# Ledger of designs, part 37: miniprotein binders against Putative cysteine synthase

Target 1, 336 residues: Putative cysteine synthase, of Sinorhizobium fredii (p55708)
Amino acid sequence: MLHTTVTQLIGQTPVMSIDVPGRNATLVLKIEKNNPGGSMKDRMARSMVIAALQDGRLPPGGTIVESSSGNTGTGLALAALEFGLRFIAVVDHHAAPDKIRMMRALGAEIRYVEGDFREDEVAVVERQRLAAQLGAQLPGALFMNQSDNPANPEGYTGLVDELVAQLPDGIDAFVGCVGTGGSMTGISQRLKRNNPAVRTIAVEPAGSIVFGKPGHPYYQSGTGTPAGDEVGKVLDYGCIDEGVQVTDTQAFETARYIARRKGLLVGGSTGGAIYKALEFIGAGKLTGTVVTTVADGGEKYLGTIFDEEWMAKRRLLDPAIAAQLDGWLFGKARAA
Below, E stands for the ipSAE of ESMFold2; O stands for the ipSAE of OpenDDE; V2 stands for 0.75 times the mean of E and O plus 0.25 times the DockQ between their complexes.

## First folded at step 19 (miniprotein)

Design k6 (at its last look DockQ between E and O 0.94; V2 from the best seeds 0.89)
Fold by OpenDDE base, look of step 19:
Order: sequence, then structure tokens, then C-alpha cells
Structure k6 (fold): chain B 336 residues (1-336), chain A 114 residues (1-114)
Amino acid sequence: as target 1 above (336 residues)
Amino acid sequence: SPEERMEQAYRYMLRGRYDEALKRLEEVVKENPDHPEALYNIALVYFFEGNDEKAIETFERAIEVDPSNVLYWLWLAWLLHRTGRPEEAEKVLEEALQRFPESERLKEYLERRK
């Protein structure tokens, strides 16, 4: 098929398997970094925009507004550009510079929230407030409100259909990150409708409040619900078998490890999901075909996760994580 | 049922499966050639696919069937303008103003164009 628009490049992403020696399990990565915006958020961004246009909440040639750490914003920028819309991204100081650069390159207007915040603090409340205000005040504007938008999880139905076709022997488990909850809900619900026996594991950062643990600051971006924010309404706890936490160190060291050992640049949240998937497999808690999404690529984090000085300054390096991963993937711990 | 096919088409649109969406919508139109909502959604699918010409033609058909929906007029005018047909777009807007003198949507659209 010869595509003629950028949004037609969304989906049909490849899968890559990682063998886990000594275990009756295979880790399968759905390579969502290959979407044109560089993340799985392209799916839900297109879905939300199409839904809003279809039902008339967004007029032709209107303006979309969203609070975003970057991936959703990039996806929305693509949709806006293609469908003749304006896009305003509301961001804070925590947003990765490269994500901001990508949105600007795609024609997005960037609006920063004002205030004094810590580096490890996400100004989620202020971003949400400003985005809602702009959506209400600007003529022809609509606040997408991804955390409460039913078109968010619906955008991931196609991802599951692709997986089912790519994995004819079946899927036994899904390990996914939870941010807004859209991907976790959309994927998990569809998988369970096809096979109720599928195990679903939701991974949040240590310090996230999605599963009732005490909140504290964390460096993982675009995932979890920080203290002071509310869990997105799109999240369906009923389709999640277990909620678990991953530390920044575990997530980032795993991302670094995957780059060095497998040659695949994955983002931080993906590193966390892979770590937990392997942990569960190593413990014998998951068997068979275990799927994890590569939500975005490490290319966006070359100056952070993949920068040794950046990691060291924040005390995020731990060579023991690489040893643990060697144990899971090669059957023995390697010397650091 | 036609309602089920419409819902299925909508879901396919959301995930960019425009071929499947069109298939279901065309089935609805086959049973009811003057189904305005089906024609409207077909027009949108053409737009999402980047086929502005077919979108324009289909919106024109949708308006012929049901001229009472201001949103159809706005889409037609916007697409005509987008495709470099401003004179035709203005004619559509003039007629829309006559039909919908109190439409807030139309007023807002006109204000944003300035």
C-alpha cells in the first residue's frame, strides 16, 4: 500500500522477540517508536482528533489544546497539521527539550506554565488548568483532556488487532506502563475480550499514586500519576490483574542495557516495563508469550537517560541492574 | 443493523481503518441512499484519507439530502477554501447565512476567518 498522508503511517509496527533462556517464556516487543511521531501516542492522538471532528465538538479548521509531556503533543501536532487544525501544547519545565523541539518543528504553539518548580516535579495541575482555560476561551478551540477522553483507549484497539495477527500462537501476558491509563485500558480490555486468561500487568513509577502507594517525586516522564493529581477516568482497574512499581534506576538502567545488548533505543517507561516483565518471567510468575510495547524511542533521551553524567549527578546509576538483567537473559549474572 | 454498522464504521475511523469504515458505511447507503449521517461520515473518511475532492462531492450530496445541518455547510465551505476555491466557498457561506441566521457555529466560523 502506498500511503499519501503522514497519519496513514501510524500503526502496523513490527514486533521483535527476546528469548529468555531457561524459561518457558518469550518477551515480545511491539515497536511503537516506529510511528511517525515516534511513539504509541500517535494512535490515541489521531483517535481523539477524529472523534472530536466527527461529532462536531471540534469545527473544521479549529484549534486543539492539550497538556502534554511531549509524546501526546507530538501525535496531536501530526494530526493537526494533516487535518488543517491549530495546536497549542501546554508544557512545563519537566518536558524533554527534544520533545518540545519536535512539536515546534511540526507547527505546534508551545505555552509554558508559570511558577517555581523542582526539576523532579511535574506541574500537572497548572498545566491542566491552563489547557482547560485556553480550550474554553479561544474560539473554535477544544481541550482534548486525554486522561478523561474515551477516544484515548479506543485508539489502541488496532494495536491489539495487529498483535493478534503477528502472534498467531497467542498472547499469554501483557506488561504495560500506566500514565493516563488509555493504552493500558485499551490494550488490556481488547486482549481479555479475545482471551480472558491473558494476564495484564500495569507498571507505574515508584512515587506514582495509581495503585494507592504514597506519592513522591520521580524522573520518569509521561507515565504514572504524581501526587496532587488525579488518576485518569479512562483507566479501567477491572482489566488490570496486577499493578506494580518500577524505580527510575531500574527503568533507566534497563533502557541503557537494551541499547547495549540488543541495539534498540527505548525510552524510560519502556525500560521499566521490560524490567518488570523480565522480573516476572524470572520469578516464574509469567510464562508463554509476554508482550510489552516500546512506547517511544531512546533517541528522545540521549542527553538524559543515555548520558552518564546526567544519570550520575542524579544518583540513578546502578550496575547491579545490568547484572540482574544478565541473569534473566543469559541465565547467569555477569561481572559488572 | 444500520446503527451497528454506523458504530462499527466510527470505531474503524478512530483507528485509521478507513477502508473498513467505508465498507460499512457503503452498506448503509446501499440500503438507504439518502442516509445523511452515513453520507456525512463517508465525506469525513475521504477527508481523513486526504481525498478532498471526493469529500467535497460527498458533502454536497449530504447537504442535498439534509440541508438542515449547519455542520455540513461549514465542512463544505472549509474544504472549498482549503482546495483553492474561495469564490465557491463564499457562495456556500452566503447561502448558509441565509439558512442559519442565528447559528452560533456559523458566526464563530466567520469570525475566525477574519
Scores: ipSAE 0.870, ipTM 0.955, lowest interface PAE 0.6, mean pLDDT 94
Fold by ESMFold2, look of step 19:
Structure k6 (fold): chain B 336 residues (1-336), chain A 114 residues (1-114)
Amino acid sequence: as target 1 above (336 residues)
Amino acid sequence: SPEERMEQAYRYMLRGRYDEALKRLEEVVKENPDHPEALYNIALVYFFEGNDEKAIETFERAIEVDPSNVLYWLWLAWLLHRTGRPEEAEKVLEEALQRFPESERLKEYLERRK
């Protein structure tokens, strides 16, 4: 197909399967790293901007504002560039320099919050406050507000349409990461509308407060809700059958395992989702076609997750994880 | 119904399925050629898929059908500027200012232009 715009390149991502024959399961990876901005967030970014333009909240030639130095920021920069909008990304000084450079290369204006924060709940709250302030005060500006924007989960319904077409034998389970709740909600609601029996498992970092556990710091990016922040209002708990936690070590060692054993560079949150999917399959809790997303690529984490010294300094290395993954992937299925 | 086709088109727009969105909107316009909201959404879909020329033509049609919606005028003026037709854009804005002298949307657009 011959496309003329970058936003037309979003979606239609491939799927890759990993059979687990001793467990009567197939793990299907939806390769969302193949989106032009490198992540599934491209879908929700396009959706939120189109919704705001369509209903007049955002005028032609206006300004979008968001608190993000990660995948949402990249997706919004793409949409803004394509649709002739300004984009102001509100960040703090702990934002990764390469992520800032990428947003700038796509035309984003970078606005730093005042103060010197660790990446804790205080910095997140201050970024959100500045983004809301800019959206309210600048002429023709709008704070996208991804965590409370119904166009966020709506942006993922096309992903489900693609999965249904790609997997005509059906989908028995979805295991997804939960941050704002947009992708988890959008995907799970649509899957359950098609088949109410589908199992939906939401994965958060250990230390995230989405499912009521005590908060503590974690290294996983683009996922979870840290202590001091509020769970995203777009999250629909009613479409989630089970919420579970994954440690940084489990997530990052799994990402490293998948790179070395399968040749696919996946991001840290994807490692967490794969770990929990295989754990559930290995325990006999999930069978059949189990879908998860490769939300972003490991190429963004070469200086962290895929750097032995970075991992060792933070005590995140654990060779037992690879052994466990081998056991789940190649072991025999357990009785139900 | 036309309402169902409009809703389907909107959801296809959010998914970037512009061909499917246009199909539904064009069915609405086929049954009611002067449907201003359908014309507005057709113009937007042309813009989203990078077809500025068809977007301009369709916003002009939307204004002919419903000249009272200032947003159509702002889109037209902005698209004319974007495509290298600034004198035409200024004429559109001058007419819009006469028709909508108290429009906050128009005031905001003119302020950003400075």
Scores: ipSAE 0.877, ipTM 0.959, lowest interface PAE 0.6, mean pLDDT 91
ESMFold2 (binder alone), look of step 19: mean pLDDT 84; pTM 0.798

Design k7 (from k1 with E111Q; at its last read DockQ between E and O 0.97; V2 from the best seeds 0.89)
Fold by ESMFold2, look of step 19:
Structure k7 (fold): chain B 336 residues (1-336), chain A 116 residues (1-116)
Amino acid sequence: as target 1 above (336 residues)
Amino acid sequence: SPEERMEQAYRYMLMGRFDEALKRLEEVVKENPDHPEALYNIALVYFFEGNDEKAIETFERAIEVDPSNVLYWLWLAWLLHRTGRPEEAEKVLEEALQRFPESERLKEYLQRRKEE
């Protein structure tokens, strides 16, 4: 196929398997880091913009607004560039300079929230408020509002169609990360429509409030709902068989393990999903074909999860995690 | 039904499966060649694929079929300007202003063009 736009390169991502023969399971990784913006968020960004243009909420040549300095921002910048729109990315003082430079290179306009924030303070509520205000006040502007936008989960239905074609012997389980709930909802609903028996496991950081546990700080980015924020309206709890938490140590040590043992650089949230998928496989709770996504690549985390000093300073290193993973991957299920 | 084909096409558009969206929309137009919403979505699919010339042609057809939707006029004018045809874009906007003198959407578009 000969494509003429960068947004046409979104999707059609490969799969990679890790056999777990002693547990009667195969872990399948959907490689969403291969999208042109580097993450699965490219899919939902395109979906949200197309929906808004199609129904007239966003006029030709208009402005999209969103609170994001991460993967959603990159995806929206790509869509805005290709569809001739302005994009205003609302950020705070914690935004990494390289992430801002990337968005600017793709044509995004950067808007900072006003206010005094500590180095470790998250201004997510103020960013969302300003984004909503800009969308309402600027002529021809629209706040995408990913957490409440039904085109967010809809953007992932094509991912499932790809998986079904790539895995004709079937899918027994999906283990996915939960942030706004868009990908977990969109993937799980579509999988269950194809096979109601499929198991769906949602993974959030320890300290995230998605499943009603007490909130506390965590280092995992691009996933979870922190204390003080609201769970996204797009999340359909009815399509999730189990919600579980993963610690930063478990997630980051797993990402480091996968890089060293498999040659695949995955992001921190992906490490968390892989950890929980292997834990469930090791406990005999999941068998057969177990799918998770490599939501983004580890290249974005070289200064953090792949930096020994950064990890040590935060007391996130734990060699017991690699031993656990070895046991799950190379051990055998107990006899019934 | 044509309504089901339109919904299928919309879902394919959100997935970025533009060839499949176009097939469903063309089936609607085969049964009703003057279906304005199907023509509108065909034009959008061409635009999303980067085929500005086919998008322009299809928006022109959508306006011929239903000249009452100001959004079709705005898309056509915007596409003409973006493809280096500003005199044609201005003529489209002049006609749209005569047809929709009180359209807030048209006024907003014209104001944004002045600021650019």
Scores: ipSAE 0.882, ipTM 0.960, lowest interface PAE 0.6, mean pLDDT 91
Fold by OpenDDE base, look of step 19:
Structure k7 (fold): chain B 336 residues (1-336), chain A 116 residues (1-116)
Amino acid sequence: as target 1 above (336 residues)
Amino acid sequence: SPEERMEQAYRYMLMGRFDEALKRLEEVVKENPDHPEALYNIALVYFFEGNDEKAIETFERAIEVDPSNVLYWLWLAWLLHRTGRPEEAEKVLEEALQRFPESERLKEYLQRRKEE
């Protein structure tokens, strides 16, 4: 099909299987980095904008406002450009420079929160406050509020329909990251409606508070709920069979491993999900077709996750993770 | 039911599956050619697909069926302006002002356009 708009390029992403020797399981990666904005957030961004236009909350030619670490902002920038809207992205000093550059390249206006913040401190509350303020004060503006927007999870239902078509033998488990909760909810609910026996595992960073564990700082971006923030209202705990944590080291070393062994550049959150999926398969807790989304690409993290000096400075390197992954993917004989 | 088809169409719109959305909306219009909400959503789907000309035509039809919704007028005017038809857009806005002299939404739209 010959597409004529950038938003038509969203979805219909490929899948790639990874064989797990010695186990009755296959890991399937849904390659959402192939969306035009480079992440699965394109789906949700389009959904939220369409919903707001459809019901008149956002007027034609209006302004959308959102607090974003980058992926959602990029998706919203695409939708705004396509649909003749203005977009204001509210960011803090921790926003990845490349993600900001992407949003600017797509015509987004960038607004920084003001204040003295620690290098490891996410100014989530201030970003939300400023975004809400701008949404209320600017004529024709709407704050998207992705964490509390019902159109967020709805944007991922189509992803499940694609998966069902791509995997005719069925899906036995889904392992996903939880940030706002939109993708986890949207995907898990739809999967379970089709097959209630589908096992759903939600992965958050160690230090995230989504599943009631004590909060502490972590380096994974765009995933989890940090201490002092609130869990998104869109998250449906009822569709999650198990919530688990992954460390920064596990997540980032896995992302690095997948690049070296499979030639696929995946983001940090994806590395964490893959690690946990393989851990569960290795332990015999998951069998059959296990699906994980490649939420974004490693191309956005070449100066961080894939930079050895950056990793070393933060004490995030651990060669034992690669050995563990070798054990899961090639058997114990290779890990020795 | 028409209501169920409308809901399904909306869900497909959120998924970006505009072909399926149109299919369901067209079924509603087939049963009720003067269904303003269905026409409105068809117009939006055309817009989302990048077909501004069909969107304009469909919004015109929606207004003919239900001229009481200011949002239809705003979309029509905005699309006309976007497609390089400013004189027609102005005419639509003038008529809208006559029909909706107290509309805050219309006032806001006009104010934003002056600032552009």
Scores: ipSAE 0.884, ipTM 0.958, lowest interface PAE 0.5, mean pLDDT 94
ESMFold2 (binder alone), look of step 19: mean pLDDT 82; pTM 0.735
ESMFold2, fold request of step 20: ipSAE 0.861, 0.859, 0.844; ipTM 0.952, 0.952, 0.948
ESMFold2 (binder alone), fold request of step 20: mean pLDDT 82, 83, 83; pTM 0.775, 0.780, 0.787
OpenDDE base, fold request of step 20: ipSAE 0.874, 0.866, 0.876; ipTM 0.956, 0.953, 0.955
ESMFold2, last read: ipSAE 0.857, 0.851, 0.844; ipTM 0.952, 0.951, 0.947
ESMFold2 (binder alone), last read: mean pLDDT 83, 83, 83; pTM 0.789, 0.789, 0.789
OpenDDE base, last read: ipSAE 0.869, 0.870, 0.866; ipTM 0.953, 0.954, 0.952

